# Ledger of designs, part 4: VH-VL binders against Large ribosomal subunit protein bL25 (rplY)

Target 1, 192 residues: Large ribosomal subunit protein bL25 (rplY), of Marinomonas sp. (a6w1c8)
Amino acid sequence: MSLSINAVARTQEGKGASRRLRNEGLVPAVIYGGETAPVSISFKDNELLKAVGTPGFLTGLVEVTVEGKTEQVLVKALQRHPSTGAVMHMDLQRAQADKAITTRVPLSFINAAQSEGVSKQGGRLTVESKLAEVRCLPANLPEVLTVDVIKGQLDQIFHLSDVILPEGVELVSLLKGEDHDQPIARIGKSKR
Below, E stands for the ipSAE of ESMFold2; O stands for the ipSAE of OpenDDE; V2 stands for 0.75 times the mean of E and O plus 0.25 times the DockQ between their complexes.

## First folded at step 1 (VH-VL)

Design Cn5 (framework fv_cosibelimab; at its last look DockQ between E and O 0.02; V2 from the best seeds 0.00; counts 0 for: pae E 18.2 > 2, placed apart)
Fold by ESMFold2, look of step 2:
Structure Cn5 (fold): chain C 192 residues (1-192), chain A 123 residues (1-123), chain B 112 residues (1-112)
Amino acid sequence: as target 1 above (192 residues)
Amino acid sequence: EVQLVQSGAEVKKPGSSVKVSCKASGGTFSSYAISWVRQAPGQGLEWMGVIIPIFGTANYAQKFQGRVTITADESTSTAYMELSSLRSEDTAVYYCARDSSGWYTQPLYFDYWGQGTLVTVSS
Amino acid sequence: NFMLTQPHSVSESPGKTVTISCTRSSGSIASNYVQWYQQRPGSAPTTVIYEDNQRPSGVPDRFSGSIDSSSNSASLTISGLKTEDEADYYCQSYDSSNHYVVFGGGTKLTVL
């Protein structure tokens, strides 16, 4: 899935310019990295709020179009207003084809309904982590990582090591050692 | 609200191909499975295959393997089913259906169905 | 792989109760969830039961589903029959070995 958003280039800089942009319903951002100079841009606040709420926008490659030119980027930093949650500023890093990136990728849990834990033992799959942090080249970035829970039993806990990894993709937490093999889901009884 | 709108009825000759479209609106397209199910006149439902657009690959019923191709186009939120080497026995209403499973979960049931596309194969 | 066998037709009077069976030919009926669909003539199917015995929102509680492991079957029960319940009913399950969707042959319910 390729997410996209339109932006406009901005030439005004400094604290006053950023405040004026926000007063006009625009959110300042910067695209940096790679061999190209940083580009100052802005997003319409309404469009950005919708995009930030879209699954995959903060965690995957995003196409940003500035005056007919597109950039593939990752969201690296996001500043929010402490009381409203409104996005105040974004830092975007260019994805370079020959350099590894780190990002968060959605987890897909398959076959839960068919597992004995769910189908026969009265369990339900509870997802504790919807995302996993990966390292890979941009060309290897999966849109989703699969966890097959077909063999799940009641009270079974699934961990990051249960994730099916495509070639060229590493889980960042597992690079820290086996004691970082965090739980990501379980089949358990309802607490209701 | 999710809607699945299919292309119109077609009349085809034996040995030709048909491609039926299924355009989704009012919901998320890429992470939900789209199945194709057909029903010959006066007969029951027959599953043909499925695609999850975010994966880009399809799984087919063995009966149709080699004759059916299911694809998805994210830019238009449209799934397609193409059936080749048509025979008179392929005369049926073809439905697309969305699986109710949410993001990254197991298929549960088909919660939204297209209106159906009648394909008639006659000489 | 397995088949799901349903009676070809059933009939009953308004206000009464009918049960439509769905028998799995091999492997346990309890291995995979069973769904039930209602289809009126000229219309696409709609779901009346999912996950063996759950009703989607808007389906009356007079529709119920059950599993009988001893006969290796699922059942759809409709109580308080109304003339608008006259339709074809299909059970459906999954073949977990190939993620193959399996439909029953269908049952024509006549309300006389």
Scores: ipSAE 0.000, ipTM 0.423, lowest interface PAE 18.2, mean pLDDT 81
Fold by ESMFold2-Fast, scan of step 1:
Structure Cn5 (fold): chain C 192 residues (1-192), chain A 123 residues (1-123), chain B 112 residues (1-112)
Amino acid sequence: as target 1 above (192 residues)
Amino acid sequence: EVQLVQSGAEVKKPGSSVKVSCKASGGTFSSYAISWVRQAPGQGLEWMGVIIPIFGTANYAQKFQGRVTITADESTSTAYMELSSLRSEDTAVYYCARDSSGWYTQPLYFDYWGQGTLVTVSS
Amino acid sequence: NFMLTQPHSVSESPGKTVTISCTRSSGSIASNYVQWYQQRPGSAPTTVIYEDNQRPSGVPDRFSGSIDSSSNSASLTISGLKTEDEADYYCQSYDSSNHYVVFGGGTKLTVL
C-alpha cells in the first residue's frame, strides 16, 4: 500500500516566505526531477510529523497530492529546525518509470524458529541490520526483502549476499565489492 | 559482534572544543542513525542529538544548539560529535548509541552503546 | 517538550518483585514507544526492554515492560530479583512534535 500526504502549492518564494510558512505551522518542500519544472509546496507540520513517523515514508515511494494532482516521490533530504528539531524543509524527487532509484528497504528474517540452529542447537537469531540499500526501477521497488534463515546452524552469520533479491533489484553495498558484504544477522547462543 | 568504539578520554580548557569519534563495526552503518548521549558525574542520561547518515541530516537538543555538531563519514563507518565553547558543566562521559529504528522519526531503542568517552573541562 | 518522571530509588530483597514507574507529564504515554535501559556503575547503559514490552536477545524473562494509560505511565517489572540486577534504570521515549529523545531521571535499584 502507498503512503499518501496532501500538500499545498507555494506562491511566495522570496522575501521571508519560508519563515512565514513555518510561523503558520507549515513546512516548505520542493518537488523536483522528471520532465516538469520544480514545484514549491508546503505541508501542515502535524500531518507531516505523523507521516514521517510511519514506516516506509522516508524509504519508499510516497504519493503527494497538490491541488488534486498526485505524484510519486522519494524523500531525498530533510532539514531540521535548530531549536525544536521539527522538519523545516524537504527535498522530494519525482519517481520516473525509466530511471533507477536508490532507497532503503526493510529486511524480514523468516524461518528462524524452524532452523536447526534455533530449534535443535539452543541458538537465537540476532538481527544486526534491519534495512538494506537497494537500486531498482520504481516499478520493481519491494516493500520488504526476505532473508531465509531455515538452513542456519549455531554460530551461522548471515550477510547481505543471503538476501533474496527480486528481479531488477540490486543491493548497493554489493555493487561496491565483496568487502562490502556486511553481516546482517547471526544465530548465537541463548542467554539463561 | 556489532560494536561501537569511541576515542579516548580528553582533558580540555574552558572555551576550547572537543571532537569525539565513534566507529561502528559488524553492521550496515548507513542503515542506522547514531545518537549522542552524555552523563555528568552522578547525573542522569541527557540526549544531545542524532545523525541520520542516509540523509546527511542531524537534529540537536535545544540546549546544545549552536555548540554541538554531529557528523558521519560512511566510508569509515564513523560518527563524530564536536562540542564547542566548553564549560566546566560539560564535564561528562559522552556516549554514542545506535538507533535501531534507523531513520524513522519514532526511534525503537538504542540497541548498542559505545564504551563512553570521559571529557574533563578544567582550568 | 514533555518530561518522564521516575522514582529516585527503589529497594527490594533477593527473589522478590520490584516495579519502576515512568510517568509522562503531557500527551499520552501510549503515543510513542518506551524503552528501558540498565546501567551498572562504571559501565555504559544496556537495553533491557524496547518497544514498550519487548526483550532483546539475552535479557531474561524476569524483565517485563507495560503501559498504563490510566496513570499515563510505563512500568518496568523485575521478578525473582538477583543481586546483579542492582543498577540504575532509565526509561526513554520520543517527542514526535519536537523530534526530541526524552530520558527519565533514572531510578537506583538496591537489592539487599
Scores: ipSAE 0.005, ipTM 0.451, lowest interface PAE 11.3, mean pLDDT 81
Fold by OpenDDE, look of step 2:
Structure Cn5 (fold): chain C 192 residues (1-192), chain A 123 residues (1-123), chain B 112 residues (1-112)
Amino acid sequence: as target 1 above (192 residues)
Amino acid sequence: EVQLVQSGAEVKKPGSSVKVSCKASGGTFSSYAISWVRQAPGQGLEWMGVIIPIFGTANYAQKFQGRVTITADESTSTAYMELSSLRSEDTAVYYCARDSSGWYTQPLYFDYWGQGTLVTVSS
Amino acid sequence: NFMLTQPHSVSESPGKTVTISCTRSSGSIASNYVQWYQQRPGSAPTTVIYEDNQRPSGVPDRFSGSIDSSSNSASLTISGLKTEDEADYYCQSYDSSNHYVVFGGGTKLTVL
């Protein structure tokens, strides 16, 4: 199920207006994509912070309700304060059921502790990539991609091709060719 | 059960540095931000800064900028707070606390606390 | 920037109800969540209320949080007061203007 959040339509535009919103505890954003014109919106700061901190908000489909109208969107860009990391602005792309979407999905590595590389050979799993970019229809968008490392040996490197792909989901890197099968994790010993 | 276990008490001279550790267990370290909060004797809680391990970025309260360094080691699920140029006023119990909001946001609230580390600064 | 102001101390007898206020100096109290932490003597703080009125697991329903926009304050209410409730209580919020975590000054609750 998609996460949901409420927003308010904005009538004022520009840097000045955005600053004023932020000073009022609001975060400016824009919804775009599809055949509908872009819509400038704002979120309540505390609600947005909570939402952004919720797993799947930045990587999955989100239902945004603006003045009683709800639509599904993806977070495509997040502008953060350079020093604090606070959200300053968000770009939200409309998702359409019949249009493929591209987004990053969290990777979950399972059975690391039980792997021979870890359990018997004294290795540790080091994750090099925590997200993977996927292409799929909105209905097929997974919350997480699983990598089973149960057969992992010491010094073994896991790649995107080791990801268990759900039906209808493709890894964007792999679509570019086999030479784009990037490493995502390794079982190894820490350097002394 | 999530636990934050901090390093032991420290006694330091003025002008020196102290580094306190906070090891997390029972949960996913990289999914959460770790803040440091101190409490001088008989005083209230004071927020010092936060680290988001997955981003490798830290944010500090203005009061401590240039003097505090917060780091995290994901491999050991341990956060560190180093405070330099120590003064007598830095004598306090230092706490690490996990932000329950996740690693995507600034700290909203803390759901787990370390046991605290007493740092005494005296000549 | 804003500050959170709490009374220095409150006292009440066992079985009674006590309320601890937390007043925000500027901006709306409702613009950011308020949390409450309990700190017993010689112990680390523990969360008793988060997001204005939510209770973590293990926190009894005697503890409740509320927001009053008219007074721009949050309140922690403890009903059926017990001796074990004697502690310092801190409110906490987030300042969007400087992106700091802000604590109140703390309130010492004495159970008579």
Scores: ipSAE 0.016, ipTM 0.561, lowest interface PAE 8.4, mean pLDDT 89
ESMFold2 (binder alone), look of step 2: mean pLDDT 89; pTM 0.913

Design Cn7 (framework fv_cosibelimab)
Fold by ESMFold2-Fast, scan of step 1:
Structure Cn7 (fold): chain C 192 residues (1-192), chain A 123 residues (1-123), chain B 112 residues (1-112)
Amino acid sequence: as target 1 above (192 residues)
Amino acid sequence: EVQLVQSGAEVKKPGSSVKVSCKASGGTFSSYAISWVRQAPGQGLEWMGVIIPIFGTANYAQKFQGRVTITADESTSTAYMELSSLRSEDTAVYYCARAPYSIFGTSYYMDVWGQGTLVTVSS
Amino acid sequence: NFMLTQPHSVSESPGKTVTISCTRSSGSIASNYVQWYQQRPGSAPTTVIYEDNQRPSGVPDRFSGSIDSSSNSASLTISGLKTEDEADYYCQSYDSSNHYVVFGGGTKLTVL
């Protein structure tokens, strides 16, 4: 799925400039990386709120259009106001076809209701991790990673190693060793 | 028009855990922070924690850190609060409540409240 | 971090005006928004004032909110008191670190 958002180029920088933008309903951001120089931009607050609420915007590739030019970027950092949680600034990294990227991808657990643990043994799936950190080329970035729990029994714990990986996708934690195969979900007794 | 509909009353033994659900009916909660607030019999409102689904982040009151977990499933518009190591003093009505969240943040204005879930902890 | 202190109880006659205070123990009351909730026995709370002085749709203009930085307090004022205004009232704010939402202890309003 391809997500897009429009942005406006900006020529001002510094704390004063950012404060003025926010007063006008604009959120400052920067596009950086690749061979090209960084570009300062801003997003309309209502468009950005809609975008960050859309599945995949914070984890996947996003098309940003500035003055008619479109670039593929990844949201690398989102700075929030410490008191209100308001998005104050965004760091957007250009995607390069030949460079591996590291990002977090949503985990989708399928077939829980059909599993023996849930359907026959009175269990319920509890998700402990919603995201997994992946490393892959941009072209190989999945929209979602699937964990098939169809064969799950009561009290079964699912780990990162149970994630179905597409070709070209690696889980960063598993690259660090077997002791980093963290639990991500379990089928436990239903808690009334 | 949105309602928050919570799961039914529960009776639990000391040392067990309870998981209460809160489903948004007639709308979504992706643009909202979802808080859990409890009220022991005859006592005031006590905040337990909040989840901001769009960021996947949860914050908890210090008193409950380590034994409360708040999660959300945006596909079903349902938030959950799980409280472990239950004690008699955890007997309370548990409320979920939503607060609007915009790009400018939130004031934690609880504009819609669930009907409450009575959790009784007894031997 | 900080506490919000309310009187335990206030009482007034029908038709009169009552004011309930909510005092912040540390930091400025004006640093964060204050809401006010009304709770009748057996019911979930409902909002009567949000963001210091705003009224939700359906709340009569007899209810008003204010902030007084000199006393470091927020106030809920109810004019033209009616018997149905009898309830517990809670103020609520949040700390600047975004770690805690804070409720006042609640005030029981009795209308004679």
Scores: ipSAE 0.000, ipTM 0.462, lowest interface PAE 11.3, mean pLDDT 83

Design Ma10 (framework fv_masavibart)
Fold by ESMFold2-Fast, scan of step 1:
Structure Ma10 (fold): chain C 192 residues (1-192), chain A 123 residues (1-123), chain B 110 residues (1-110)
Amino acid sequence: as target 1 above (192 residues)
Amino acid sequence: QVQLVESGGGVVQPGRSLRLSCAASGFTFSDYAMYWVRQAPGKGLEWVAVISYDGSNKYYADSVKGRFTISRDNSKNTLYLQMNSLRTEDTAVYYCARDQEYVWGSYDYFDYWGQGTLVTVSS
Amino acid sequence: QSALTQPASVSGSPGQSITISCTGTSSDVGGYNYVSWYQQHPGKAPKLMIYDVSNRPSGVSNRFSGSKSGNTASLTISGLQSEDEADYYCSSYTSSSTYVFGGGTKLTVL
């Protein structure tokens, strides 16, 4: 199962066309990549607002249906209105079954309350990174990556190397070398 | 870290041809529209051309239309400008620039610039 | 040569505010919210300061702000500093799917 959204094909391209679409409550987007030609599309702003608020939409594979044709894509880029945060434009890259993709996956920290650092040492979990950049084939893309902090002590720092990786999934930062094993969370002294 | 490095500039006689290159690094080149912008000595900026992420769409300033050709090789992360029928008024520093963090269908602004390469057209 | 109209020069003292105008027509500045501003120090490449009329890229001081009214866009620099001394160019998308730059404004901080 994957997240899905409907889109409408559009024939107009460029800045003027995009501005007109937004005035009609439509958000312009483009689907590109793979072996087929790029397609200019638009989303209804109400449907897109609901979709963007759904976990995994901006970070995972999304099914986009345009003119009855469904394609698997990932959100490559988006532009937001600077004051309202509303999505103004989206770029969607087609997923290819035999080609590795690079995207961001949410991190889930489990068992913090049961850790000795939290339960017995007065600590609390502070999350410093909510996402990790992964490289994998589309079929192997996880919805979430888990960090198990059950054995954490007070002042423990967790790094990208502490992430539990499914088979076929790599962390991009760790591919760049040991010096890119960044902190992602810590159990620190509880705030009053 | 985004880097754009122009090359191929030099002194050339009127009516001749010259090809400029822009080597891109630090980003996924094939995801971005690219620009050429020029600046004559002591003068202002003039947009020259734009090319879409895949090379399928190209637009030119009226002053160079029919004489200049923008192209790209995404496998080499390189942008090109083929300049034919050069005129003395084409004398300028030529800058390579990247579009915003969008791919195809967007030509919004000049996000990152190279350091430029000088083209002098003189007899 | 239909460049956007900017004053050739503007000057201010340290700590003051100055505004640089960029005037076009309804087919460029007036027709679209796609105005950008660039700073250029002598012998250097231009640097993006403002995009889409009023937005600042990461790393650009909040002393720089942009606005637009009708066919005229404006760049305002508050709390002038000596390092702000540079040439400033506006640019706009046009109805012909091309770009035009302004003639440029030399800012002198005296």
Scores: ipSAE 0.000, ipTM 0.423, lowest interface PAE 17.0, mean pLDDT 82

Design Ma16 (framework fv_masavibart)
Fold by ESMFold2-Fast, scan of step 1:
Structure Ma16 (fold): chain C 192 residues (1-192), chain A 123 residues (1-123), chain B 110 residues (1-110)
Amino acid sequence: as target 1 above (192 residues)
Amino acid sequence: QVQLVESGGGVVQPGRSLRLSCAASGFTFSDYAMYWVRQAPGKGLEWVAVISYDGSNKYYADSVKGRFTISRDNSKNTLYLQMNSLRTEDTAVYYCARETTVTEDYYYGMDVWGQGTLVTVSS
Amino acid sequence: QSALTQPASVSGSPGQSITISCTGTSSDVGGYNYVSWYQQHPGKAPKLMIYDVSNRPSGVSNRFSGSKSGNTASLTISGLQSEDEADYYCSSYTSSSTYVFGGGTKLTVL
């Protein structure tokens, strides 16, 4: 079960090509990188809307199939319409099996209700960071990173170093030293 | 005493709109994520939507996405569900429910439920 | 629409123990410790029995216990009583930041 989407290859066209695509319910995008020439593609608007709404699509590894060929890519840039928020353009970077990638992965905090800080001390888990930037080979990319807060007491602060890391996965911030071990969550006093 | 009371249900024709309300009392409403869950007659529970404690995050079941809008007014301790383009398959008892913990943007379960309000979509 | 898999029915005699299973995937039950269980008597709103896989809310009998192994969560009811006769639903948080219920299990005590 991988995130996947179909695309249509496009020949480079003259002025107004992007406007014409959008009038046809298509969203232009470019696949680049991997020592191969960039390829212009388009997505059907309704399929892309569904894909973008799926967690991990904008932050994780995605399989794009164009004319029967599947490539693994990362979404590196996204242009949205200022008023509607609709996707107008995407930049997709090819992933290579033997080269490390960097992307943002969702953080999942487990066992907050079981902690003494929440259950017995009137605290509430406040999440400061919902994503963490990771570096790993494509095959090692997790869909989620877990932080176990079960031992948390009131006023406990959780940091990036508290994240449970799978083998082969590094946190980019921690590679820069321990002074980049930023807070990601805390058990603090409830609002009332 | 902690309580949730739904209102706004009734009989409507397909294609019409209906707005449900859920009045909360006995707890600090603004500390909790809130849910809408429905149950068609004789069928099981189906999750409809969730809204974070401050209203900044909203998520919907695929069956209602683009038609229903969840919202809240923390100053009035009230949760809302705006239902547009109603279909016969939307016929159900609609429950509002409270997140089981005072955790932000994470969904652990539902510890307090209203008694439900019946929505019947028929011609 | 894609409900978690529960048996349609289960039965037991007073004083016995029964277990209800709830099977999902690595994107819901297997991926998170956010499984809850609900009891529903005819004509009434659901009542939370278990949250976070195994935690009991205040006021829920210790005869009810929850567990999880891989993609399957289980609700166990020991010392069955007539009042336990009800529909039971599991639910889980998903990797899509949505929530999914099981299809429900009718418990008959007799």
Scores: ipSAE 0.000, ipTM 0.420, lowest interface PAE 23.3, mean pLDDT 82

Design Ma18 (framework fv_masavibart)
Fold by ESMFold2-Fast, scan of step 1:
Structure Ma18 (fold): chain C 192 residues (1-192), chain A 125 residues (1-125), chain B 110 residues (1-110)
Amino acid sequence: as target 1 above (192 residues)
Amino acid sequence: QVQLVESGGGVVQPGRSLRLSCAASGFTFSSYGMYWVRQAPGKGLEWVAVIWYDGSNKYYADSVKGRFTISRDNSKNTLYLQMNSLRTEDTAVYYCARGEDFYYDSPGEYGMDVWGQGTLVTVSS
Amino acid sequence: QSALTQPASVSGSPGQSITISCTGTSSDVGGYNYVSWYQQHPGKAPKLMIYEVSKRPSGVSNRFSGSKSGNTASLTISGLQSEDEADYYCSSYAGSNNYVFGGGTKLTVL
């Protein structure tokens, strides 16, 4: 994928060496999964701050380069400082070509202005969910999932089942049953 | 056995320079940030300087900025403190201390868990 | 004057519990979960007793515990023993790779 970040590998000692270098300049992370051992790494905070702010970094495949070797990973978890929100730790899972991954993909709502609800009935589109959790093989991971609201009328509610799914992509919520088909957007006159 | 041993302390006149060394053994020195902390006779602890594991970043207490320089030689497992323009107020026992390591399975840790015995620096005329 | 405020002294009897406070600001103790406590016997180097507010290093007795509320961190020593008599220092990260210590508290066990 086009998103990339450099990291530095670190050696772990025994129990007495469990403490990490804590400062504002470095963020610890671990790469795990696949058939190789976990590797401990760190990111420069300036580079990570820029990367985390880039659309798709926390939701898509990321290339991490460690000691000249590049791996494709997913951000599976991150820990933030409770008060500041600064990233304190990241868990990165290796992507394997033959293993399904679960991640969150941005939703894009198209044709709202052309819908009867908006263009003729004085409505506006209100987005209630900007992400959807998907399950697919890494090669099938889309950058965005589309919801076409062209046929929307005033007071129409759109659900996860309205998302246009590419081949090989499933919505995790819909795998849990019909009662998990959550609302994601609506066309309303106004919020008041 | 994890150990830090300071050396280089002594008596110097105001305005002169002195260089302290801290020899590390029993652990992977290059994986740890290191500190210098001082304690004036009968007084409390005061942070002096910190250096990252690879020497790329160095930070100092305001009282020593521009006068002291922290450095390290990872090939020799040795930490240094170059003290220039010494003042009587710099009189103290100087400790080197081991800081944070690079254990990345959990969010950061803070604590100086290994200390040297200290070396006395006396600045007097 | 130190950046973090500790009482100059505290005392207790063997078997009792005592608490030492360490008060800073929202830019150090209140802003970060990076408070450590050190024990120092006369003529000796400091020893780490507590780190990250409440964690104990290997080999430190569970009689020592740490906590924090707002801008004040506390070290509690239960079941006081004669060997606990020492000076105790708190320390905190203060942002921008800066570090601060408290003025120290002399614990007397009588």
Scores: ipSAE 0.000, ipTM 0.440, lowest interface PAE 17.3, mean pLDDT 82

Design Ma2 (framework fv_masavibart)
Fold by ESMFold2-Fast, scan of step 1:
Structure Ma2 (fold): chain C 192 residues (1-192), chain A 125 residues (1-125), chain B 110 residues (1-110)
Amino acid sequence: as target 1 above (192 residues)
Amino acid sequence: QVQLVESGGGVVQPGRSLRLSCAASGFTFSDYAMYWVRQAPGKGLEWVAVISYDGSNKYYADSVKGRFTISRDNSKNTLYLQMNSLRTEDTAVYYCARGDYEFWSGEYTDYFDYWGQGTLVTVSS
Amino acid sequence: QSALTQPASVSGSPGQSITISCTGTSSDVGGYNYVSWYQQHPGKAPKLMIYDVSNRPSGVSNRFSGSKSGNTASLTISGLQSEDEADYYCSSYTSSSTYVFGGGTKLTVL
């Protein structure tokens, strides 16, 4: 999917400059990473609001065009206004097609209610890790990683090795040092 | 932008209770897990408690479990720590801190990205 | 909870590199990639320097880097500057869904 947004380069930085931008309907942001220097940019707030509401914008690769130059980035952080929910600041990290990226992807646990541990043995799924750190090429970045707990029994512990991995995606914990197959969820006793 | 301001500290006698507050501003409070971390005078940091973004999950350090209660009021952007049965070893500067929120995942992270200035609690006779 | 093990002090000269270790067990540092590092100047609140083992928040100098091997996480500060003089604390998530801090390391820049 071709998600894109236009941005304007900005030259002035500092706390006062960011407040002035927001008063003009502009949202400050920074693009960083790769082999080029960080660049300060701003988005029009109406365009950013539409983009943020588009599926995949906050979870996948986004094309940002600044002064005619387009580059692929990942949204690494967002700050929202506490009352209005309006985006106040955004951090964007550069991605290169031929270089692996390391980022965190949400874990989705499916079929808990249908498992014997939950449906027949009075258990409850307790999630210990909501995110997993992955390493992959940008084109292979998944929006979610799935753990199927359908065969779970009471007292079963699920580990990173139980995650269903798409082609080209690796779990960082399983690559580093010795085996780091940490627990991510369990089916434990419920109150009643 | 992000600001956390603790209040409610003071001098209190052993066995008494005290309630701390942390006023949050500059971010969507209801999207973030919140923490209490303390530091005894001249000593290191010690984690005290955590509360999930919606208040449904709470965890405590063993040293305070059963005596302290963490809570939040998302409508007031305020975090609380109710401290009961205070002991002299509870004397510390108490910081509230925020867990980061990752918008692409919709979940909180397990680190303390912003800290308040702290409020001193002295438990002495 | 038992604190993670850090050296009480470390020192270096301006321009040098130093490394601070943080050792735990398989139930904290060794079991999870949720290690963070904090800088604290006297009389001030702590500041996040590194999260999730090796990631830097926006605005933290690239002179600060983090890594982990087995049960030991490390913070490395290159190109030491006088303003780096502070106490440094590591922290980790634990298997009991709690958090533990290291005992702290006082960095002196001589």
Scores: ipSAE 0.000, ipTM 0.421, lowest interface PAE 17.3, mean pLDDT 82

